# Ledger of designs, part 304: VHH binders against c4kar8

Target 1, 263 residues: c4kar8
Amino acid sequence: MAELSTPSPASPAPLDGGRGDELEKFTLRGARQILQLLQDLITHRGLITAHTGGGHSFMTAVLKVDEERGRVVLDPSPDPQANRRALAAPRLTCVTQLDGIRIQFPLVGLGEGQDKGRPALFAPLPAEMLRLQRREFYRLQVPLAHELSCLLKAEDLARKPVEVSARVIDIGAGGVAVVVPTGAAEFVIGGTLPACRLALPDGEPIELDLEVRNLNRQTQRNGTEQLRVGLRFAALPRAADTRIQRYIFKTERALNAKARGGL
Key: E = the ipSAE of ESMFold2; O = the ipSAE of OpenDDE; V2 = 0.75 times the mean of E and O plus 0.25 times the DockQ between their complexes.

## First folded at step 16 (VHH)

Design nd48 (framework vhh_7n9e_1)
Fold by ESMFold2-Fast, scan of step 16:
Structure nd48 (fold): chain B 263 residues (1-263), chain A 124 residues (1-124)
Amino acid sequence: as target 1 above (263 residues)
Amino acid sequence: DVQLVESGGGLVQAGGSLRLSCAASGFTFSSYAMYWGRQAPGKGREWVSGITSSGGSTAYASSVKGRFTISRDNAKNTLYLQMNNLKPEDTALYYCAREWPSYDEYLQEYFQHWGQGTQVTVSS
């Protein structure tokens, strides 16, 4: 078991992330390893967020791995604009997870066509895939049934204070990702949202300060667009950190037990 | 077509001031948060400052907070960065951006809509 470390708020957090040699040990470059991991994503029906740059992404999935042609086949977006952004992008950064383990890979040279008479996107097999197997990099996908929310204190388009109840879609030791309705509030990367309230299933909401780390206009599988906001915990009291870790651990165990045909 | 054109850079002594401008065209400027970034020789891109679409809220990197001021004029489609008390470590190519890449630490950074930049050199 690896420790989930929460850096001091006084420690600089890189917003521009130059990766160090420490991530090299999590990088897969073997052709067989890459093929197997992509096949595992198909088998587990893993949803993939494909970042097309410019703060845009869309939900996709690997439909098949064409080993003979050395390419992956992806599910296109029902939004033609999302597909046009993807095709125009010099690179897609694909992010997903398998059993809580973060998986990330680049796709370069995206094209469009058909697979078995259905629209599809094609790209050469990635030369590398990142597989983060340490608990400190873990992000729990929040079960929809938990109805986890965070009440954000922000400003609207008229610069008036507003409170927005945002659905929490993932959570880790360092922060949460939330979705907000389009137009509900303004966000800017690096901005601070003070005195927000994170509602966990058991107990009182946790009051905390959040820093905006990323903004992404994501086109969903149904073609609708939503704003996804990545939020870093600016500071966590020990008690709050313990409650968040306990929620993550308990939910992870329950999901693992259910996957094994248990509870 | 989105176009961003930076200007106002130059050579200045430590403790001096410069005002950078970014002229935007090809999109509805007033609908987007805007950013200033910089890239020093031999380093990656660094986020410097951001401002909401209305101009109501701003954010700054800790290294420039209190010395730099971001502002915008939506009627003129122009973004500004007032830089005071410049230090040698502020030497970089400065560019404006309509979007900032996702800062999930595991994503590769890149921009789709950024300018050519304006060089700022601060001598000791």
Scores: ipSAE 0.528, ipTM 0.827, lowest interface PAE 1.5, mean pLDDT 82

Design nd49 (framework vhh_7n9e_1; at its last look DockQ between E and O 0.51; V2 from the best seeds 0.00; counts 0 for: pae E 2.4 > 2)
Fold by ESMFold2, look of step 17:
Structure nd49 (fold): chain B 263 residues (1-263), chain A 124 residues (1-124)
Amino acid sequence: as target 1 above (263 residues)
Amino acid sequence: DVQLVESGGGLVQAGGSLRLSCAASGFTFSSYAMYWGRQAPGKGREWVSGITSSGGSTAYASSVKGRFTISRDNAKNTLYLQMNNLKPEDTALYYCAREWPSYDEYLREYFQHWGQGTQVTVSS
């Protein structure tokens, strides 16, 4: 096994803006609970988004837990630059879902090495894991078969209007997350995208204004980079809100039925 | 080495104006959206304004909209904030950033590339 990289001197302070005090009641700190939760992620083959800071992330998975050495083993990216960013980061923030519950945990002291002759990333076991079971956090993961899309009215690098058809990857009561190819259009956090169109299976697309709430350059498992754009709904008319809630409810029912083997 | 150096702060009377600058080096400035933030005494960091990499679109916090103007000069690797009609509530340490963490209240991302900021003090 490769030698762990030594951490750099004191890391920069995190940015303000989190609800840190409210999160304490959802934070697991027991070693036994942490090991069980990590094992559950391995068993369910959970796809993990590892945030490296600076608006970058990459997709990974926990390959195993080495209990004797007290560490986790992660799947490296095929993109060497994503791995370089991860190794340089003072902390990885790993985010995933398990049975609809958001799981989040930090990894510090990330190092590179090999596991059974294959390249791997490893870090000490996290000292804490967030298991956030709150209803207002619900984001329906949109099935690929639905091909749900949102037409964004944005600008290209030449400052010309463009329309970008973006695939919706999740949807909740307050907004959507979409993916676009890097460079397809320009976005800025806080920016407004007027007169976008959200295509739902029931009827005509919904015309709505969207606000950019997050931007993340995400390296996919195949090494390509996409831009993940988090978008908040502006004040929705009741009819539009009802259609969105209906879609979420119907799709959730169908997914729950498949999980029980009823479809 | 990524570096951001803020300047142009100072003491100004209410109703006055200041122009902040942010000199960037160590990265391809024209490839990044840029942001201004501020931190008032006893408060957390506040997003103030953002601008796309080309400069084609801008965004502002409601508290400063109509009074502040963000701009950039990609040939000079410099970000600007023109602040007009300043109010005592604008008193803060102002800093620029090449990325802004998401609005996700629970995702606490780190920025490794902060300058020292420039102090703006607005007297009544």
Scores: ipSAE 0.444, ipTM 0.793, lowest interface PAE 2.4, mean pLDDT 82
Fold by OpenDDE, look of step 17:
Structure nd49 (fold): chain B 263 residues (1-263), chain A 124 residues (1-124)
Amino acid sequence: as target 1 above (263 residues)
Amino acid sequence: DVQLVESGGGLVQAGGSLRLSCAASGFTFSSYAMYWGRQAPGKGREWVSGITSSGGSTAYASSVKGRFTISRDNAKNTLYLQMNNLKPEDTALYYCAREWPSYDEYLREYFQHWGQGTQVTVSS
């Protein structure tokens, strides 16, 4: 009796048929590699966005890797509700960056407890970690000093046109991630925001159309909630693309120089 | 517990129309954007449409744009999908969702609150 392996429910297709199949080459599965990468996250005090599902996430960090017990220790959210969501989630998706490389890894079997008398979240070591080294996947974390902003043209809860100045938190060749105050505007994945304005430090704002690609209610470490909106450049003029690329390159170079002690 | 119950599916001839409904419970419906997705036989789930919490803005997949209309009644906690000019390629199990996985090449994980779906079959 051949156990008909119930085909694992096919993951939903991306909105635009993105090439997810190429990600395999960027996936680390080696135990040593995983441990090293986690340790690097600890060393660099890398902030991690932990996605709990339902459009919710919270900021965390890897506090410790317990190799003996085969577990990772995470900093819990100051929001008890976020922690409850995390514990209830079948899987936690952790997203971070290290040295300009986006890192993603799943955690399953999350539990709560104490580490050295402090509340902590525990999970088995991830079986795999995605390390995206390709330039096409690169997202520059915008330095706080640069204060990039994007003026979003959206609608509020009353369906009135509103302009929301959103802080850009990361930028890549394909789009930006921004944070907006909760309730400032309504967004829907797949929606288009026309005639937005991206402010770069090198000149006049760039007018562009944006497509909403992801929405995440994020609880910050201070307990405040904000909406993170992932936006794709829907129609980017070549000149604008060049400016964006230049900014990214220049900023990366500066960050790297600083990291090397040169600045 | 979040519950989503789809209805309104059925067999229809090409060029015909259907109206799908999704009854939502277990959460504040009016606080969430809502989505329709579908899954054709042998294919993955496909995003079809989305609507903001207030219903002020909508989005559609290119394949259904101009034919499908998403709407919602927050007072009734119900999401709708009017499907006009149906085509055989629209044959699928249609799902209502409170959240849609981000199209982010980086995000392999899908967090889903989906209904059981309603079958739409479009005959030639």
Scores: ipSAE 0.763, ipTM 0.910, lowest interface PAE 0.5, mean pLDDT 86
Fold by ESMFold2-Fast, scan of step 16:
Formats: sequence, structure tokens, C-alpha cells
Structure nd49 (fold): chain B 263 residues (1-263), chain A 124 residues (1-124)
Amino acid sequence: as target 1 above (263 residues)
Amino acid sequence: DVQLVESGGGLVQAGGSLRLSCAASGFTFSSYAMYWGRQAPGKGREWVSGITSSGGSTAYASSVKGRFTISRDNAKNTLYLQMNNLKPEDTALYYCAREWPSYDEYLREYFQHWGQGTQVTVSS
């Protein structure tokens, strides 16, 4: 019989314990606000990364909100293994964006069944949703047509230096998220990648040091797996910061103009 | 079914050294980056160190850099943390982990495979 009680690091928590108080002002708990935000995600066809633990996630979407049964209906993965991980998880951490604003919420009690004769995942409505409306958390989703890339300096499985051209999927003031093929290089959270090169559409590549902040193996909606790497700008010269901010502003402006039809 | 068993903790005086071990089973150890974290009473979990699957690259929290060394033996499925020049502020329960949540993830307690931990107490 143990006399000391130790914390269980695997126990789920509603919010990060160290940041719970700081994030309270960004947390939605009203039933109507939660329903409205979920409906906004449906209306905008928002893609959701559902983290299932073990460094794994899959891409899903809210198909509908069943108010009568108090639950959401999610698009299952075409990869059966991803669905098995999700069903076995004590909770899913769902992350998405709406107009550049990060939205995050937990789902507990995931089950499977059918909706209109098709496989579906079901979960009770979340009791809380986090909406981070802060400049430092703003992320531009990079248009695929821009073909933005970052050349990463890393090591392969044989400890040999390797250069990996990674596609940039989002960008903000503090960093980028990139996609690399599984097995292309080794990464460790907290590690520094020196002298990487970020290629923006207008100008020479920017040389910078990047810190690895996030790693997850994401199953895409077509069933394939990609490694998503979140990278922080370790030290960003003023000139580079200006170019990145200009790219973000110019791209947002162009996307808004295109949505309005340009005449 | 991931199993991680930490050992090597104990009571030590400030300026002393300890070597922690983590025995891993239930997964292909050589295919995963590994991490050490710690939790002091009444505090949240703190990232301490990480090492790539091959052992070719390491990372350290600023509070321990230059004093702690992470290493691994893939043939023995074992992770190590050599702790030198220990300070009272290093007093915590130390855990090894197969994954570490992003510092930018606000529901971070959810998705980790951790062991029971090994207690390190540094007297002043």
C-alpha cells in the first residue's frame, strides 16, 4: 500500500492545468454559443484535426449537430486504424480554424454507428470550446496554389544530414506548420533546425532557425498518413518579420477580394 | 499497450548527481523519439528533455541545459537521464514519455503515454 499519491499524467483534463486560468476568458460554456460555433464550422465546411493520443490524429469534419440527442456527428476516417484509435481514446482533442482564429474543444464518449446508412462517429456535445482570438495565435491557411515550401535541415534514421523540402500549410507571426512524408527525417519536440530556408512567393528564400513545437502523424481524408510538424521562429530578423507579415496581409486581402468577385 | 517504468530517483544533496532509467516495452522503441518530463507538487507538467529515435539529436529545457544529459540504448529498450549539479528546484516526480504534447496545445494532459515516475528530492 503506497502512502504517497502521485499525479496521473495520462488522466484527461478539460483544459491545460498550467494555462486554465489564463484561457478562461477565451472559453465558451454557454449551450447556445457552442451550438452556434459548431453550426458555423458546418457552414464553412471546416476541417478538424482530431488528436487521438500517441502522436496520432485524423482529419474529420462535423457533419451535423443532433440537438435532440445532444450530440455531434463526425465524418469517420477511411483508415480503420485511425477510427480504432479514436474509439479507444479517453477523449479527442479537436483543433480547427475559422477565419484564422484557432478553435479547440474536447470530445468524450466517442461511439460509432450509422447516419443515413453511412458510417459515422458520434459524441456528446462538448461542454466547452476554446476560441483563441489573439494576434499571436492567428494563422493564415496557405493557398495550395502558392506552393509555399520550407527547406528543412535535419537528420535521417542513419544520423546523416538530410535536406527535406516541406510544404507549408499555415503561417503566422510566430511560426509555420509544414507537412513532410513519414520517414523523411527525424524530429524531436524542442529541437532546433538551423539554417532552414523559407520560400515566399515574392523574393529570395528567408534563412532562419526553427524550433520543433508539435509533431503529429495525421491521417488525411483520403486515408493516407502525413507527418505534420509545427515550427516556431527561434530568432526572426526584422526584415524577415516584415516580409512574413506582408505576405500574410497581401494573401488575406487577395482572398477577401476573390470572395467578393473583384468587380 | 505501452509500458514505461522509471527508476533511479532518490534523495540527494544540492550539487549531487543521479542517473534515471526508463525501461520501455509494448512498442518498437527504436522508432520513437523519447522524452523526460517532471512535475513538482502543486505545479503542472514541465518538459525537461527529448531525444530522436536514433539518438542523433537532443533537446533540453533552458533550466537544465548544461547539467542534464539524455541518452538511449535501443538494443536494451532503455532511456536515460544523467543529472549533474542538482538544485532544490529540480525536486519533482520524473517521467519518461513516448510523446510530448505541443507547448501550444491547451488540452495537453489528454494524449500522453507516461510511466508512474520516479521521485527526485534535492535537499538544500
Scores: ipSAE 0.609, ipTM 0.853, lowest interface PAE 1.1, mean pLDDT 83
ESMFold2 (binder alone), look of step 17: mean pLDDT 81; pTM 0.813

Design nd5 (framework vhh_7n9e_1)
Fold by ESMFold2-Fast, scan of step 16:
Structure nd5 (fold): chain B 263 residues (1-263), chain A 124 residues (1-124)
Amino acid sequence: as target 1 above (263 residues)
Amino acid sequence: DVQLVESGGGLVQAGGSLRLSCAASGFTFSSYAMYWGRQAPGKGREWVSGITSTGGSTAYASSVKGRFTISRDNAKNTLYLQMNNLKPEDTALYYCAREWPSYDEYLEEYFQHWGQGTQVTVSS
């Protein structure tokens, strides 16, 4: 009896190697393509999560592309500490979505100043942007009206069992991202949360084992801090997987119909 | 002035054991989850284990689960990794961290590695 040779989801990918080659087909390096994509983010008012390292991020947006100076202008956080972390970081990793497609790009050499008399952050234009158009990377942004929640079973900072009702902000075939108030519970990357309950709009909550994949203290656009937790579904019963896929498909169709002026 | 100092590595034969230590200073150790990672020559950083601030929950990479045990002593500001039944593929530089990069496959994380690490070499 040997260990199954399937890749473990608990091990991070190598930082330098095969993943870079596989991502090449999704990498935009043309100056015109990069400028157009950044302009599309402005036009659609795309919200960007800017990761500053050390488990911290803040919510921002591209305000302007300054092609002559070769730089982007970003919306600063109303939280001065988030801006200080960003300015001290050697690199920001910016993640956003456009029509369900994940978009990711680095910013290096962040500075601060003013744009049209308002505080702003500035960075050189990225040399590359990732645009990941694959079904397995699709995440449905959960409508606030659905009040989708996941009841997490965890420990608080006093080592006492707690149940935390976390708001589900996005959902895909492989997991959910949830928001937890800072200090409500303690999580560790790679840890398993047993017997959590995912509440979909129709039917009984789904009982799930979840694995913690991402932890990030995100400063919102109103200046408040939230803990964002990325959670992977451990092996799901087929019935649970079917219900989750139906919810995603039904919600996506309803959003598409609403965008076209339908019900 | 966050500092992490790893120790306890060395040369050991396959099937042997080592206990690594990480001495932490410059922050409130008891308030942070802690992690062990490793890097083999020519490879990227690999997550090995994590432990909550209270020690109430732990996590392990599938490659080490059942062989390694993470623990902590908050009174001594020290993190430990007990490594049993070591294999040649466990040969790597081992280091501890206060934060760990996301397991998001496409997110390039800046990993803070403040310590020099401690070298573990497993011979067969």
Scores: ipSAE 0.561, ipTM 0.838, lowest interface PAE 1.4, mean pLDDT 83

Design nd50 (framework vhh_7n9e_1)
Fold by ESMFold2-Fast, scan of step 16:
Structure nd50 (fold): chain B 263 residues (1-263), chain A 124 residues (1-124)
Amino acid sequence: as target 1 above (263 residues)
Amino acid sequence: DVQLVESGGGLVQAGGSLRLSCAASGFTFSSYAMYWGRQAPGKGREWVSGITSSGGSTAYASSVKGRFTISRDNAKNTLYLQMNNLKPEDTALYYCAREWPSYDEYLEDYFQHWGQGTQVTVSS
């Protein structure tokens, strides 16, 4: 219900005048719903990207919900610098997905300590969680065994053309997310990467233009840094759209069958 | 400490031109992509333009494409925005940023470092 205001330049900034009222229908505020969703993330071993600001994030997970103390327990990063950034941040923006549905929630007042003798991060339970229950926000997590890749055509720091083979980590109707080694190429939000090639398991690579939508330096759970790049299909041919949709459908069906025991 | 200092704003008539500057300090300017954003009165922040660390690639919001040009001088640690054919709708506080959180509106509470801004007012 609240009209989002634009804070000072050094503070968190809403995009496009904010979307608080538009997102209200997707916002969970009930304590029971919030607890259930957090528990679902624990049960499904959901990986969370925690944004600490300044284009930095790290991968974490909800390890436990302490209802009596109103706290959530998070898996710390193996990178001490990522944990220091998180503890210094006034707010974490946590982004994940469950069954292809985007989930986002804030955490404020992060602290560190131990849970059962192991290092842990603690935060008060979020007062709200965003759950976007729409087909256009669906993303298939690409199985590692599929070794899906996208050959990106970009420029290096010397303005020379480079080709970077990037691993596809998720895919949807509107785009893909890929990971590349930090420093492999230059990216800018809003920029276009022409004539990239997406390799699907069947047939020849799909040639397409990609627009950079998201840039995020991620500290992985093994402590290494990667650049996560969100890419939108700028001009998707009809045949390519059909192939992508079939890949998503077949892979989801196979994963669901396997999860239920596969007969 | 990251510091960004914008300048070059002012009052101009529709159809006029202004050149904005952003002086950067406290970080290795040549290693970062840089962005211009703006905030019109009573509205939220809008992405305007971006440029890679090398200056080899640029991007523009559809509302300014063909009228605005972003550039940088890494030797001087300075970012520029040349604004031509200004419209009353371009009236806003303009600021530079070392990062832009994303085009994804669902990361509205993502933190970033932005400059203090320079006011541009375009009269009809």
Scores: ipSAE 0.506, ipTM 0.814, lowest interface PAE 1.8, mean pLDDT 82

Design nd51 (framework vhh_7n9e_1)
Fold by ESMFold2-Fast, scan of step 16:
Formats: C-alpha cells, structure tokens, sequence
Structure nd51 (fold): chain B 263 residues (1-263), chain A 124 residues (1-124)
C-alpha cells in the first residue's frame, strides 16, 4: 500500500448559493421535455424521495401527469404524519434516478385529494427539472437480493461506541447511501466514522473511513421510518476502489441484461 | 413552533475572539444534531460546524478547523460557537440550524428552521 497514491477525497459541493450557473447546462426548462421526463419516471416506476424540510422525507412516486390541469399526481405516504409534513412544507425537493442519472425537481403548492377514488397528493408541474449526467454523480441502486451491508462504527445516545450493520441502498465512485433504524446511533453531517467495513459480494469486507454527507429521516412506502445516511469514502485505497468499480460495472451490466430480457 | 435565536456577534479586529450563542425553543433540543452556518456578503450559505445530539461528536469546515469550537448545553437548550483567531474572511452573518441541506452538489435551498442570524465583522 506504501506505493499506492492516496486518492484525494472529493471536495464537498457548495452547500448553498454562488454555483447555480454550473447546474444550468443540466437544467430542463422546456414543457415537452419536462412532461416526457415525468412520463419516463412513471413508465420505469421510479421511486422518488420527497424532501419536506426539517431533515424529513418520504418515499413517493408519480402516479400520473394531468396535462389539462397542469399538475402531477403523487402517491401519498401511508404515514399520516409524513403527509402532514409534506402538505405543511412550502416546497418539496424531489430526488430520483433514471438509469443511474440523478433527477431533481421542486414541487410548490402541494394539495391533497383523490384520484380514481384513492387518496392522492397533487402539485403544479415543475417549471424546471435537473438531469445530471456525470460519472462522479452516478449512483447504482443496490439490488435488495445482494444484501450489501456496511458495518458502521459510531456512538449511541449515551456517547458509547456502537457498531451498526447498515443496509447499502446505493453506491457510486465517491460513496454509499445506507439505511439504519432511527435511534440506532448518532450521526452529524461532516463527522468521520473510522474503520467501517463495507461488505461486497465476493471477497473480504473493505475497511475504510467514511464521512457523513447527508442525513434524512425517510418514511417508506410501508409507513416505516428509516434514517438514510449518505457517506463519502475518505482516503479510499486503490484496491478497494477497483473492487467497488468492478461491483458497480458487473451489477449494472446484469441489471441492464435483465431489463432488456424481461425475465 | 420551532424558534432559534442567535446572539454574540459584533465587530472585532483580526486575531480576536467571539462567542456566539443560539437559544432554541419549540422542539426537543437534546434529540437533534445542531449546526452553525454563515453567509458572507454576495455569497451563498456555507456550512461551518455541526454537533451530535449528545455532544459526543463534532465536525468542522476545513476553513475554521482548529480555530472554532462548537458546543451545546442540553439543559439550557443552547448551542455555542467559540471563534478564535478570527480572520477578515470570517466576516459573515452566522446562523444556527437544526438541519442542513445534503452535502452533495444538489442542495435543498429551503431551510425550515433557521434563525435570523448574528452579524460578525472582522476588521483587518
């Protein structure tokens, strides 16, 4: 390892303002492009994380685009509290992925009602959508069958060391997103978790340091609340980087083959 | 209703110190990680520091690490930022918050529970 170049950690993105111009080339503003992208999310059954502020989100999906009324119809949460937070929020930030490409858009003016006799949430169509196609932002959605996990070393509420086995829900070149039960451990954005162990299929767990990049309490479609933790790889060894890239490549190819075959 | 009230800002010379306070009400303070952020004139909001709900772990932006210390008193529902060896570049409006946007490139622009801020001005 002494002969390996230490990979530089990715610099954190600007936390707010001043860099909006760099996203302009990824921003869709045409009405037809926005409608087509929303329809693609419906067709591919894209799950959407809707951030309601206060570190909370819920899992939803676009059920329908109502072009005549200029609105989108969303699947409400089975958790009434999540729906109350969403309706009280002045703005939702919706985040999803389509073929590994990050898609983000705002919804303003959320209301509730019924669609075809079933509860639904409604919002005006967004005026813009962000579609970011860059390798460093690519995130593979980890198949549940892979049972990918990361053993996190953190502290509990009593400030005692605790080890938490967290399920990996997505993975990219720069990090992973994991889910943990709410209350299992304490996290803070910017904090470092040393000597964590990432278990990939085929081979020994990878020992690495992780930096907390985001925290969100997410209400799942079944009404269960989970803490979602975004983690950046710090000082990733070259051998570990190679194994992670190989896993991503192999899994992406297998998923693409399955999707084309419809097996 | 969640309320955060910052205080302790002022005008200081480079190399000086200030201690900021944030008084929290309307929520169970001891159950939330807390953050300090800042906004300099003509710039966007910048993450400065964070602390876990128990106070067991802290994090700092590289620009302030070694100079600033975040702490909390859960019995008093108060968050603190001790600022030492201040530089002109630290001039900003300082905010406390109970949530922070994702650290990735696609920030949530909406902060539901931010205070009005306290102004820190560092003269050269």
Amino acid sequence: as target 1 above (263 residues)
Amino acid sequence: DVQLVESGGGLVQAGGSLRLSCAASGFTFSSYAMYWGRQAPGKGREWVSGITSSGGSTAYASSVKGRFTISRDNAKNTLYLQMNNLKPEDTALYYCAREWPSYDEYLESYFQHWGQGTQVTVSS
Scores: ipSAE 0.553, ipTM 0.838, lowest interface PAE 1.5, mean pLDDT 83

Design nd52 (framework vhh_7n9e_1)
Fold by ESMFold2-Fast, scan of step 16:
Structure nd52 (fold): chain B 263 residues (1-263), chain A 124 residues (1-124)
Amino acid sequence: as target 1 above (263 residues)
Amino acid sequence: DVQLVESGGGLVQAGGSLRLSCAASGFTFSSYAMYWGRQAPGKGREWVSGITSSGGSTAYASSVKGRFTISRDNAKNTLYLQMNNLKPEDTALYYCAREWPSYDEYLEGYFQHWGQGTQVTVSS
């Protein structure tokens, strides 16, 4: 059997550093390539999940690349605690997606200050950026207008069965990332959620088993916290796989057409 | 800020049993899912087991499922791992963790709250 190298594509969680050799071919180290990719994130208003360690992250964005001072300018969190965690971190792991391609980069030496009279976070330009163009890493950012949901079967704090409707924020061939209302249910990494129902356009909900791969308490741009859960599809049926891939293809095609000003 | 202290390791023969304990302090233990991980000599860390904050749900690596049982006592701020039918391949340093870290290695030493570990050695 082929070596199973399957980082869960469901979540923008950082990749395992022990696979550095396998990721080298996807690593950008050229200064112009890095600057161009950062500028593309600015142009597309790409949201970045900045992992500060300890199961915490916050949502940010690159506001500006300051080539003269060799640094990036980031949007601070409206939650002061999230900013304190970020500033205390020896290294931030930033994860985002551009046109379905997973992008990951480290930021070291984060500081705070002001940019044109507004609060900002600053960090030296990253020396490297990962740009993963493999199908196993591909994630479609789900448009809010699609209102894609997954009904999760889990347990609450009192150990009673509950059904939780979770919003799907991204989807790939291997899984989904969902947002769960705070306090709605308990999750544990490695746990299995049986008989969940994924609602896709064009047909009945898909019943499937999900494995919890990632748990992250994320501070959003509005300062509120949400639990983000990365879920892997366990033994996805062929018909379900076909429907998921069809949804991804059709949605990507529509988003690409829209981004280019229409067909 | 947080402290995790593992105990209960030792030397046992194959087929034997051990119960590991992890005493937690410096945080609200009952609000966190807890994990056991292990690291064998010359190998990377391996996820072993996890338990929800209430203790209602558990998860196990396929290599230990049916042999190990994770449990917790929130009144005592203590996590347990009951290990039965131990095998030589279970030989490792066992760590208690407040969360299973899913971050790059360069973030782990700064924010991951892992204890010093307790050594389990299984003889053939």
Scores: ipSAE 0.512, ipTM 0.797, lowest interface PAE 1.8, mean pLDDT 82

Design nd53 (framework vhh_7n9e_1)
Fold by ESMFold2-Fast, scan of step 16:
Structure nd53 (fold): chain B 263 residues (1-263), chain A 124 residues (1-124)
Amino acid sequence: as target 1 above (263 residues)
Amino acid sequence: DVQLVESGGGLVQAGGSLRLSCAASGFTFSSYAMYWGRQAPGKGREWVSGITSSGGSTAYASSVKGRFTISRDNAKNTLYLQMNNLKPEDTALYYCAREWPSYDEYLEAYFQHWGQGTQVTVSS
């Protein structure tokens, strides 16, 4: 017989300010659930953004779960500096998604070594994993073939107005994440980028104000670094919202058809 | 390693002014956006203001907009917060940060580089 357990509410961290009660509803603490979710990440070849602090992250993946040693095996970065930052960090915050569902978990006690003769990073199994099955947190990963872009109005390093065409890497109901060329523009969390233009395939570019929500210098799996900028739609007319939702729906259906071996 | 040292806090009367400073070391200050945050007694940490690496753009929390001004001197590796028309509700420990956690509630537990803070107490 399985024992039913009710997770305890998380105490708000002194640094986060929030209650965290809503976060507890989506927190997995069962060993079986954690192992299954980690295995799902392996099966789906889920790419993980591991945040090491200081606005830095690197792209990794779970290579295997070592149940005997109670640890996960992670793909190290080809950038030695990214690995050094990770090993020096007291904690990694790992963020990924499966089928548009956001998954987040901490790793503490990261070490390095080898797995089957290849370099690897190791960490104890996480005691908890967050799985956010809410529509407002859903993000569609934009296919590279779609060449979706957003023309950002910002300032460059010399404080001159600049227009930057940024590639959209994911999109949801509340915003987009974009990749910005190194040195092309400056961003600050909380800042507003007025009159930006989101190019969708189904018509004229959508003109909208964007608020900077996150900034991250991410080391890619090829070892190069890129600036990833998370942007919230500050005000979204109903017609624009409808077009964005239509794009998301159509793209999801096409991706699901391909995943099933269809067209 | 990254080191941030805040100073300039103190006790002031409502309506008064203070100028906070943050001395940064251990990284290329001119390459990073910088932030001020605060923590009031019995409350969690609140974002106050941010400034781009060049100083060309700034952002402010609604509660301080129009009263506080963030600035930086990249030659001196120093961040400033000019606080005018202080209110009792501005009473808090003020922190300098090289990064700010995402406004996404579920990412607020990012590892962060924070200073030790400087206490601001506004009487009345």
Scores: ipSAE 0.530, ipTM 0.818, lowest interface PAE 1.5, mean pLDDT 83

